# VH-VL binders against TATA-box-binding protein (tbp): the designs that were tried, part 29

Target 1, 182 residues: TATA-box-binding protein (tbp), of Cenarchaeum symbiosum (o74045)
Amino acid sequence: MLDPRTRPRVVNVVSTSDLVQRVSAKKMAAMPCCMYDEAVYGGRCGYIKTPGMQGRVTVFISGKMISVGARSVRASFGQLHEARLHLVRNGAAGDCKIRPVVRNIVATVDAGRNVPIDRISSRMPGAVYDPGSFPGMILKGLDSCSFLVFASGKMVIAGAKSPDELRRSSFDLLTRLNNAGA
Key: E = the ipSAE of ESMFold2; O = the ipSAE of ESMFold2 at other seeds; V2 = 0.75 times the mean of E and O plus 0.25 times the DockQ between their complexes.

## First folded at step 16 (VH-VL; framework fv_disitamab)

Design s2 (from q3 with light chain D31T; at its last look DockQ between E and O 0.91; V2 from the best seeds 0.00; counts 0 for: pae O 4.2 > 2)
Fold by ESMFold2 at other seeds, look of step 16:
Structure s2 (fold): chain C 182 residues (1-182), chain A 117 residues (1-117), chain B 105 residues (1-105)
Amino acid sequence: as target 1 above (182 residues)
Amino acid sequence: EVQLVQSGAEVKKPGATVKISCKVSGYTFEDYYIHWVQQAPGKGLEWMGRVDPESGETWYNQKFKDKATITADKSTDTAYMELSSLRSEDTAVYFCARWEYYDFDYWGQGTLVTVSS
Amino acid sequence: DIQMTQSPSSVSASVGDRVTITCKASQGIDTYVAWYQQKPGKAPKLLIYYASSLQSGVPSRFSGSGSGTDFTLTISSLQPEDFATYYCQQFYRLTFGGGTKVEIK
C-alpha cells in the first residue's frame, strides 16, 4: 500500500498582490534587476528577478503583481514583498502595503515504485487514461485540484490554494489509489 | 536532520586555484539555493554568490564575479565553489549556507583557505 | 544600495548583564532582518528572523525588535555561553552588518 501521509514536494507556487497604484514604466525600464520592453505585451508589464528569487515577479503598470516559480508559499510571498521594496526604493511606486494571495500550488508525490495505472484506471470513476495521447492517468480532486499519475509512480497535484488543501488532496489521492488496488 | 558538510582546510600559493565542496543531507537538494559567504580573518561576513541546484543558475556579488565559480551536482547533492588566481587577500574562511528566503537557516562548518608565500 | 550599520563594534560585559545591540539600515526594509550568533571557529547560527521571531531552540533571554530602519537584539541576562559575535542581516541584497563582539569584562 501507498502511504497516504507521504509529503508532497512543492515545485511551483503562483501568488498575486496589488500595489493599488500605477507603476512608472520609465522607472522600471531604468532600474536594476528589472526587464521592461514596451514592445512586449503593449508595454503593460515588467519582470523583476533578484539574486534571492527562485522565480520572478511580473509587475503590471496597473499595480498588479504576479509571483511565479517559487518552491514554497513563504518564498512566493517573499518575492512579492521584495518586488514591492525594489519598486519603492527605485521610485517606480509609492510606499504601500500588499496582501499576497496564493492562486495555485503545484506539487509532486513519488510513490517510490511502479503504479499499475492501466489496471486501476478502470476502477476509478472519472479517471481519464489514454496512453496513446498522454502517458499518465488524469483524475479530478474534490476541490480545484487535479491529479496526474504515471506508471513510474510519479504523481503531480495542481490547483491547490493552500498548503493544507495540498496535504488533504495528497492524502485523498493516495487513499483512492490504494482503494483501487495500487 | 539538515546538514551541510564542507571539505577540509587548504593551504595554497598565490596564483593557485582551490575547489571547496559542500555536501548536503537531510532535505531535497534541489529545493533550496546554496549561497557562499566569505569571512576574512578578524572581519565580518560577506555574501559571494549562490546557485540554484535545480537549474544550475548562478548569481554573483560583483566583487567576486571574476574570483569565484559556483556549481552544483544534483547526482551527489553537492555544491562547489572554485576560487581562482588566489592572492593573499583571499585568505579567509568560506561558508556554504542554505537560503530559506529572508535568512540562512543552516550553514556548513566553514573551510579555511590560507594563501601564502 | 542598502547599507547595514551595526553598533557597537564591541561590548565588554559580565554574566547577568543586559546587552543591547543595534543595526541600522540606510533605507527602510520593513521587518526583514535576521540575527546570527557566531562563536570563534564556528559557523554563524540563526538566532532571530523576521526582526523578532525566535528560531527553534533559542533561549527566551534573546529578543529582537524594530521595523523600518532601526533594529535591536537584546540579551536580557547574559550567560557564559552568550560571549560571541553577533551579526544582523537583511534579505534585500543579502547584506550583513559589521558584527558586534560581546566579551567578558
Scores: ipSAE 0.338, ipTM 0.764, lowest interface PAE 4.2, mean pLDDT 90
Fold by ESMFold2, look of step 16:
Structure s2 (fold): chain C 182 residues (1-182), chain A 117 residues (1-117), chain B 105 residues (1-105)
Amino acid sequence: as target 1 above (182 residues)
Amino acid sequence: EVQLVQSGAEVKKPGATVKISCKVSGYTFEDYYIHWVQQAPGKGLEWMGRVDPESGETWYNQKFKDKATITADKSTDTAYMELSSLRSEDTAVYFCARWEYYDFDYWGQGTLVTVSS
Amino acid sequence: DIQMTQSPSSVSASVGDRVTITCKASQGIDTYVAWYQQKPGKAPKLLIYYASSLQSGVPSRFSGSGSGTDFTLTISSLQPEDFATYYCQQFYRLTFGGGTKVEIK
């Protein structure tokens, strides 16, 4: 039996924020740790990567920012705050405050054993399992979450918008698998 | 629960190489960067560089880019820092530390490297 | 890069005293300052993160404050185990202050 309280391992967090001001393309092109090229994506954004970042921050000329590649919400928000400071320090943006928002959390759960998805998929309403098309079983979860379950016992939870939503969705997934005979 | 355990003190002659290990336990090694910090005798703390244990990607303080080589081995949950062409001014305690994005929440016990003739 | 200037470089104090240590950033860093305690021959220990949040297991006599450029670590009633060197650190470009040694008067 799967433990429904197994903690999912976060592998990617996407978060966004808005500087509520235009960002200087000229200053971004001159900044360290920033990749800006007018030929790339029409010059609409630059990319900031610093030593502390697990991923990177996309900075749009409009002032919108997207953080990707962080392995926790704390790190994802940290990337946005660090990008803000970097832009301000280098004169690409005026001093400001941002309010980061989580857009997507992707996490994994590992049962540590095989899961008989070929047997249990027919017992789970809404499950999609077509091994000729895709090797995993696909399920809809709570709120905005989706689940992928592989015969190896590897599982992916995507679409959570908060750590609490992720925890509830993980519990739901594992409980539904147990009830189906996993 | 979380522990970073470093290899023991080293005494080296000028021009030698030393490799310091930092073995982690109590968490998933790949989830956090490992940073290295130098503390020269009687001095403060100075950041040297870091590694992403998942990808092996590194980033160095420019001061140390030609001195230090930082690596990670996922199979043993161990980060390494190699110091080359040692000089007397490289005599210091070297710490590994776990990056919790804004701060370092866990540190290794430190490794004293002494470089003398 | 942003420089961190700690003051004073040392404080001579008695058990029970209130001790205040200041760290100044050369440019605003919001609340992204950490404070560390280091005893001789030991690794630094995280005390405060986000300028004012107390790390788990740290006694409540330690507190931090500040935002922008000016940050303060306070020990409300100094204990014998608090004689150590204290460092501030900012997350942007990973820089440390020069340290403040708290020593017995």
Scores: ipSAE 0.452, ipTM 0.806, lowest interface PAE 3.0, mean pLDDT 90
ESMFold2 (binder alone), look of step 16: mean pLDDT 91; pTM 0.913

Design s3 (from r3 with heavy chain S55E T58K Q62E, light chain L94M; at its last look DockQ between E and O 0.85; V2 from the best seeds 0.00; counts 0 for: pae E 3.8 > 2)
Fold by ESMFold2 at other seeds, look of step 16:
Structure s3 (fold): chain C 182 residues (1-182), chain A 117 residues (1-117), chain B 105 residues (1-105)
Amino acid sequence: as target 1 above (182 residues)
Amino acid sequence: EVQLVQSGAEVKKPGATVKISCKVSGYTFEDYYIHWVQQAPGKGLEWMGRVDPEEGEKWYNEKFKDKATITADKSTDTAYMELSSLRSEDTAVYFCARWEYYDFDYWGQGTLVTVSS
Amino acid sequence: DIQMTQSPSSVSASVGDRVTITCKASQGIDEYVAWYQQKPGKAPKLLIYYASSLQSGVPSRFSGSGSGTDFTLTISSLQPEDFATYYCQQFYRMTFGGGTKVEIK
């Protein structure tokens, strides 16, 4: 049996926050660690990447920010807080506090062995497996989560809004696979 | 248990090159950045640069960009820092450290590099 | 860059004393300060993160406080193993304070 307590490995966290103010395009164009080009995306946003960031932060002129590419919620929120401080230090935004929100957690689980998805998909209600269209088995999980399960034993959990939801969804996935004969 | 184990102390002559290794265990190497920190004798800590072990992307403190080359080999879970054209002022202890965002939660034991003519 | 000014540079103290070390940032950095202990010949060890959160395995006699620009590390009752150098660090630009050496009086 698959171990339902196998820890999922987070590979991407998307989080957002709002500065609730306009951000200066002129200042973004001039500051370090920021890529701003008026010819790109109509000049509506810049991209901040600092030495500590695994991903980057998109900063919209409206003050909205999106953190992508971080491998934990802690790092994803850290990217937003660092971007805020960077904008304030360089005069692109006024001093403020932000309240980051997790939008999506993507994680992987590796069974370490093949999973017979061609055999067990028919025993799992709601499973979608059509190898001519997509090589993996698709399952709907708890709440907003979805699962992709590949014959190699690699699995993807997407759509979690918190680490707790991710852990519950991972346990659910592995339990359902075991019950189907994986 | 998370561990960062560095290669041993080195004594070098001016103009030489040294390559320091930092082998990690107890976690997935690709998930965390590895940073390098210099501590000159009797001095404080100074950040040198870092590598993303997943993508190989590097970022250097401008002070060290012409001195240090930082790399990672995810097949051996090992980060490296090479110091070139060594001079006496490069005599220091060099640490690798894991970046947990906001702080460095685990450090290697340090590698003393002594440059003496 | 945001500068970190640490004071005092050294302090002489006896076992049982309360020791207070301060760190001042040149610009506001919210609560994003860490504190490290370094014993001679050893690597720094993380004590405090987020200005006041105690790292796992660190004795409760260590505490941190502060926000904005002014931060404090306190050792409530100094023990023999606490004689070391202490560094603050802010996450923006990976900047360390100059260090505070705590010595036996």
Scores: ipSAE 0.638, ipTM 0.855, lowest interface PAE 1.7, mean pLDDT 91
Fold by ESMFold2, look of step 16:
Structure s3 (fold): chain C 182 residues (1-182), chain A 117 residues (1-117), chain B 105 residues (1-105)
Amino acid sequence: as target 1 above (182 residues)
Amino acid sequence: EVQLVQSGAEVKKPGATVKISCKVSGYTFEDYYIHWVQQAPGKGLEWMGRVDPEEGEKWYNEKFKDKATITADKSTDTAYMELSSLRSEDTAVYFCARWEYYDFDYWGQGTLVTVSS
Amino acid sequence: DIQMTQSPSSVSASVGDRVTITCKASQGIDEYVAWYQQKPGKAPKLLIYYASSLQSGVPSRFSGSGSGTDFTLTISSLQPEDFATYYCQQFYRMTFGGGTKVEIK
C-alpha cells in the first residue's frame, strides 16, 4: 500500500505581487542582476535574478511582478521581496510594501513502484485515462488541485494555493489510489 | 536529520591549491542552494558564493571570483570549493551552509585552511 | 549595497543579566533579518528569523524585534551557555553584521 503521508516534493511555485506604481524602464536597464530588453514583450517588463534566487522575478512597467522557479512558498515570496528591495535601492521604484499571493504550486510524489493505473482507473470516479492519447491517469483533487498519475508510480500535483492544501491533496490522492487497489 | 559534513583541516604553502568538500544528508540535495562563507581568524563572516546543485549554476562574490571555484556533484550529494593560488591572507575557516532563502538554517562544521611558509 | 552595523562590538555581562544587541541596516529591509549564535570553534547557529521568530529548539529567553532599519536581539536572563558571538544577517546579498561578543564580566 501507498503511504498517504508521503511528502510531496515541490518543484515550482508561482506567486505574484503589485508595487502599485510604475517602474522605471531606464533604471531597470542600467541596474545589475536585471535583464531588460526593449525587444522582449514590447519593452513592458524586465527580469531580476540575484544570487539568492532559484528562479526569477518578472517586473512589469505597471508595477506587477511574477515570481517563478522557486522550490517553496517561502523562496517564492522571498524572490518578490528581494526584487522589491533591488528595485528601490537602484531607484527603479519608490519605497513600498507588497503583499505576495501564491498562484500555483506544482509538486511531485514518487511511489517508488509501479501503480496499476490501467486496472484502477475505471474504479475511480472522475478519472480520465486514455493511454492512446496520454500515458497518465488524470484526476481532479481537493479544491483547485489536479493530479497526474503514471504507471511508473510517478505523480504530479498541480494547482495548490498553499502548502497545507498541497499536503491535504497529496493525502487524498494516495488514499484514493489505495482504496482503488493501487 | 539535516547534516552538512565538511572535509578536515588543511595546512598549505603559499601558491598551493585546496579543495574542500561538503557532503549533505537528510534532505534532497538538489532542492537547496549551498553557499560558502569565509571567517578569517578573529573576524566576522563573509559570503563567498554559491551553487545550485540541480543544474550546477554558480554565483560568486566579486571579491572571490578569481580565488574560488564552487561545484556540486549530485551523484554523491557533495558540494566542493576549490581555492587556488593560496596566500597567507586566505588563512580562515570556510563554512558551507544551506540557504533557506531568508537565512542559513544548517551549517557545516567548518574547515580550517592554514597557509604558512 | 545595504550594510549591517552591529553594536556593541562586545559586552561584558553576568549570568542572569539582560543583554541587548543592536543591528542597523543602512537602508530599510523590512523584517528580513536573522540572528546567529557562534561559539569558538563552532559553526553559527540560527536563533531568530524574520526579525522576531524563534528557530525551533531555541530557548524563549532569546527574542528579536525591529523592522525597517533598526533591529534588536535580547537575551532576557543570560545563561552560562550564552557566552558567544552573535551576528545579524539580512537576506539581500547575504550580508552579515560585524558581530557582538558576549563575555563574562
Scores: ipSAE 0.575, ipTM 0.826, lowest interface PAE 1.9, mean pLDDT 91
ESMFold2 (binder alone), look of step 16: mean pLDDT 91; pTM 0.919
ESMFold2, look of step 17: ipSAE 0.337; ipTM 0.758
ESMFold2 (binder alone), look of step 17: mean pLDDT 91; pTM 0.921
ESMFold2 at other seeds, look of step 17: ipSAE 0.552; ipTM 0.828

Design s4 (from r3 with heavy chain E57Q, light chain Q27E; at its last look DockQ between E and O 0.02; V2 from the best seeds 0.00; counts 0 for: pae O 12.1 > 2, placed apart)
Fold by ESMFold2 at other seeds, look of step 16:
Structure s4 (fold): chain C 182 residues (1-182), chain A 117 residues (1-117), chain B 105 residues (1-105)
Amino acid sequence: as target 1 above (182 residues)
Amino acid sequence: EVQLVQSGAEVKKPGATVKISCKVSGYTFEDYYIHWVQQAPGKGLEWMGRVDPESGQTWYNQKFKDKATITADKSTDTAYMELSSLRSEDTAVYFCARWEYYDFDYWGQGTLVTVSS
Amino acid sequence: DIQMTQSPSSVSASVGDRVTITCKASEGIDEYVAWYQQKPGKAPKLLIYYASSLQSGVPSRFSGSGSGTDFTLTISSLQPEDFATYYCQQFYRLTFGGGTKVEIK
């Protein structure tokens, strides 16, 4: 049996925040660690990646920001806070506090062995498995989560909005697989 | 400067209802959750619930789900908590606090509610 | 729920002493812990956020450390104004530790 308490490994956190102001395109174009070109994507956004960021932050002229590529919620929120500070210090935005929100947590679980998804998919209500189209089994989980399960025993949990929801969803996934005969 | 100012102390009889106010200033009310925390005499801090002033959505600690009703009035920048069917064990200091993503950075001064016959 | 267990429940100490307070979470919470100081009849005051980040206006004798499940608040040289009750608090379930009262020996 799979251990339902196996800890998922977070591989990507998407978070957002809003500066609640327009951001200066001219200042972004001149900033270090910022990629902005008005000829690309209609000049709608720039990308901030400092040496300390695991991922990057997209900054829209509207003041909306999206953090991607961080491997924890803290790091994802940290990227948004750092992007805000960078914009303010370079005069691209006025000083403000931001209120980051988690939009999506993607994590992996590795069973350490093969999982017979071709045998058990028919025993799991709502499972979608069509190996000619996609090699993994797709399941809907608790709350906003979804699961991908591969025959190799590698699994993906997506759609969690908090670390607590991720932990609950991981436990749910592994328990359901055990009950189906994994 | 950020301030949370609560209504004054209340003395109530068992079975009564009390409504505590928490008026904020120094920031945009809609931008932060307001939480409520109980501290019974000589005891520690216990989270009761919160409101998102932008949407009006609320979340409650299950212990207080049927005791407390939390609301927010955007027109007056004021959050409220109403306690119903008061009993002597509801005697406590009640705090409102602002949520800054990872912690409570500003607190109201507390409102003592005393329930006695 | 994620329980936060503080120890000790009280500490008797003298001015100038180094005081260490611990907080243990029942499951991993990364660095999402805050520490508060509360004096009798007053509201709690934020000292430390993100396990180790000092809140603006808090004296540098306060420090926090830890990650995962084990967290520590340290007062490097206790001052007369530091006699108070200290609480830890975790981010996701909004639970507080039971408190640690720091008293004059």
Scores: ipSAE 0.008, ipTM 0.427, lowest interface PAE 12.1, mean pLDDT 86
Fold by ESMFold2, look of step 16:
Structure s4 (fold): chain C 182 residues (1-182), chain A 117 residues (1-117), chain B 105 residues (1-105)
Amino acid sequence: as target 1 above (182 residues)
Amino acid sequence: EVQLVQSGAEVKKPGATVKISCKVSGYTFEDYYIHWVQQAPGKGLEWMGRVDPESGQTWYNQKFKDKATITADKSTDTAYMELSSLRSEDTAVYFCARWEYYDFDYWGQGTLVTVSS
Amino acid sequence: DIQMTQSPSSVSASVGDRVTITCKASEGIDEYVAWYQQKPGKAPKLLIYYASSLQSGVPSRFSGSGSGTDFTLTISSLQPEDFATYYCQQFYRLTFGGGTKVEIK
């Protein structure tokens, strides 16, 4: 049987924040660690990637920001805070506070063995498994989460909005798989 | 249960090299940067550089760019720092530390390198 | 780069005293300050991150405050195990303050 307490490994966190002000395109074009090109994307955003970032931050002229590629919520929020500081120091934005929000946590769970999804999918209400279309079994989880379960025993949890939601969803997934005979 | 375990103390003559190891356990090695920090005897902390264990990319404090070489080995969950052309002023305790974006949340126990003529 | 000026360089205090340590950045760094404790012969230990957030397992007598350029670490009632050197660190360029040694009076 699968251990329901197996800890999911976070592989990507998407978070957002809003500077609640416009950002200077001219200043972004001139500042280090920022890629901005008016000819690209209608000049609507720049991309900040400092040497210390695991991922990057997209900064829109509107003041909205998106952090991607961090492997924890703390790091994802840190990227947004660093981007804000970088913009302020280079005169692209005025001083302000931001309130980051988690939009999506993607994590993996590895059973360490094959899972007979061809046999158990019919025993799991709401499961979608059509191997001709997609090799994994698709399940809805708690709240905003969804699950992908592959015959190899690799699993993906997506859509969590917090580490606690991720933990609960992982426990739910593994318990449901066990009950179905995984 | 996160742990960073460093190699033991070293005594070297000027001009020698030393390679310090930092073995990680209790988390996925590739997910966090490993940084190196120097502390000279009776002095404060000074950042030296870092490595991304996933990509192998490195960053250095300008002061240490020609002194230190930082690497990571994913197969053994171990980061390394090599110090070259040792001088007496390189005598220090060297720490590895895990970066949780804002701060260093876990540290190795430190490795004393003594350079004496 | 951003300099972190830590004061005082040392403080003599008695068990039970309230101890306050300050750190000043040469330019604004929002709340991007961490505080570390280091006992003799030991590695630094994270106490406070993001200016005021307490690290797991750190006693509640420790607190952090401040924003912009001025930051404070407070020990509300000093205990014997708190005699150590304390460092601030700013996030942007990973610069440490010079340290504050807390000693028995």
Scores: ipSAE 0.006, ipTM 0.571, lowest interface PAE 9.2, mean pLDDT 88
ESMFold2 (binder alone), look of step 16: mean pLDDT 91; pTM 0.917

Design s5 (from r3 with heavy chain H35N; at its last look DockQ between E and O 0.76; V2 from the best seeds 0.00; counts 0 for: chain humanness VH .569 < .582, pae O 10.5 > 2)
Fold by ESMFold2, look of step 16:
Structure s5 (fold): chain C 182 residues (1-182), chain A 117 residues (1-117), chain B 105 residues (1-105)
Amino acid sequence: as target 1 above (182 residues)
Amino acid sequence: EVQLVQSGAEVKKPGATVKISCKVSGYTFEDYYINWVQQAPGKGLEWMGRVDPESGETWYNQKFKDKATITADKSTDTAYMELSSLRSEDTAVYFCARWEYYDFDYWGQGTLVTVSS
Amino acid sequence: DIQMTQSPSSVSASVGDRVTITCKASQGIDEYVAWYQQKPGKAPKLLIYYASSLQSGVPSRFSGSGSGTDFTLTISSLQPEDFATYYCQQFYRLTFGGGTKVEIK
């Protein structure tokens, strides 16, 4: 049996925030740690990556920001806060507060062994398994989560909006696999 | 449980080199930066530099850029800091610490390096 | 660069006392401050992050507050195990304050 308490490993968090103001394209072009090119996407956004960031922050001229590539919610929100501070200190945006929101958490779970997905998929209502098209089994969770399960025992959980939701979804996935005879 | 275990105390003569290790367990080594912090006897904490174990990229406090060389070995889940051209003022406890964005959430036990003639 | 100035450098206090430690940043850093406790011969231990968020396992008698440039760590009722040195740290450039030693009277 699979251990339902196995902790998922977060591999990516996407979060967003809004400065609720326009961001200066000219200032972004001049900022250190900022990649901005007017010829790319009509100059609608720049990318901030400081030495300490795991990922990066996309900053749109509208003031919208997207954090990607962080491996925790705390780090993802930190990237947005750091980007806001960097913009303000370099005069690309006026002083403001932001309220980050998690959009997606992607995590992996490793069973440490093969999982007989070709045998158990028929016992799992709603499972999509078509090995001619895709080698993994696709499942939906109760909330916004989706699951991918591979014969190798590697699994992916995507769509969680919080660490608590991720943990509950992981427990649910592993329990459902056990009940199907994994 | 997350754990950072450092190599043991060292006694060195002036001009020598020392290499301190920091072996991690309980998490995926590549996912977090490893930082190094100096604490001279009776003094406060001072950040020295960091490494990204995934890429090997490093960042240094300007004060230590000519003193310290920080590396990471993914195959052994171990970070290293080498201190060169040791002087008596380099006598300190050296900590490794894991960066959880905003703060250092886990620390090694510290390695005392004593530089004496 | 952003400097962090702690005060006082030391505090003599009794068990049960309320202890307040301050940390001032040389420029605004929002809520990007962490607080650490260090006992002699031991590694620092994270107490508070993001100015006011309590790290898991830290007793509720510890609290943090502040934003911008002025930050405080408060111990509401000092316990024997709280005699230690406390450091603030800003996350952007990883600068520590000079430390505050809390000692028994």
Scores: ipSAE 0.006, ipTM 0.572, lowest interface PAE 9.2, mean pLDDT 87
Fold by ESMFold2 at other seeds, look of step 16:
Structure s5 (fold): chain C 182 residues (1-182), chain A 117 residues (1-117), chain B 105 residues (1-105)
Amino acid sequence: as target 1 above (182 residues)
Amino acid sequence: EVQLVQSGAEVKKPGATVKISCKVSGYTFEDYYINWVQQAPGKGLEWMGRVDPESGETWYNQKFKDKATITADKSTDTAYMELSSLRSEDTAVYFCARWEYYDFDYWGQGTLVTVSS
Amino acid sequence: DIQMTQSPSSVSASVGDRVTITCKASQGIDEYVAWYQQKPGKAPKLLIYYASSLQSGVPSRFSGSGSGTDFTLTISSLQPEDFATYYCQQFYRLTFGGGTKVEIK
């Protein structure tokens, strides 16, 4: 049987924030650790990636920011705060505070063994498994979470809005798999 | 159950080299920077440098750039700091610490290095 | 470099007292401040990050406040285990304050 308390491993967090002001494209183009090209995407955004970031921050001229690629919520929020500081110190934005918000947490779970998804998919409500199209079984969880389950025992949980929701969704997934005969 | 376990105390003569280890457990080693902090006897804390265990990239406080060499071995989940050309003013407790974006949330127990003639 | 000036360097207090420790940055650092507690012979312990966010497992009698250049750590009702040295730290250059020793009056 699968252990429902297996810790999911976070591989990506998406978070957003808003500077509530326009950002200078010209200043972004001149900043270190920033990639901005007016010929790309109509000049609507640039990307900040410092050596300390696991991922990067997209900064829109509108002042909206999106952090991707961090492996924790804390790191994801840290990327947004660092991007804001970098913009302000280089004159691309005026002083302002931000309120980061988690939009999506993606995590993996490894069962450590094969899971008979071909046998159990018909016993799980709402499961989609068509190996000719996609090798994994697709499940919807409660709330905003979705699950991918592969025969190898590798699994992906996406759509969680908090670490607590992620842990609950992981427990739910593994329990449902056990009940279906995994 | 995050743990950072450092190697034991060292007594060295001036001019010697010492290598301190910091073995981590309870988390994925590659996901966090490992930093080193000096605390001289009766003094405050001073950041020395850090390593990204994923890439091997390092950053140093300019004061320590010619004194310390920081490395990480992801096959053993261990970070190292080597101090060269030891002098008596290098006598201190040296800590490793796990760095999130804006803080050090877990620390090793410290390694006392004593440099005496 | 951004200098962190911590005051007072020492404070004498009794169990139950409210203790306030101040840290001043030489230039604006927004909310990028952490606070640590260190007891003799021990490693520092994170109390507060991002100026006011309480680290998991830290008692609620600890609080942080401030932004820009002026930051405070407050212990609302001092307990016997709180006698220690406290350090502030800024994120950008990882500079620590000089420390504040909290002693029994």
Scores: ipSAE 0.006, ipTM 0.551, lowest interface PAE 10.5, mean pLDDT 87
ESMFold2 (binder alone), look of step 16: mean pLDDT 91; pTM 0.932

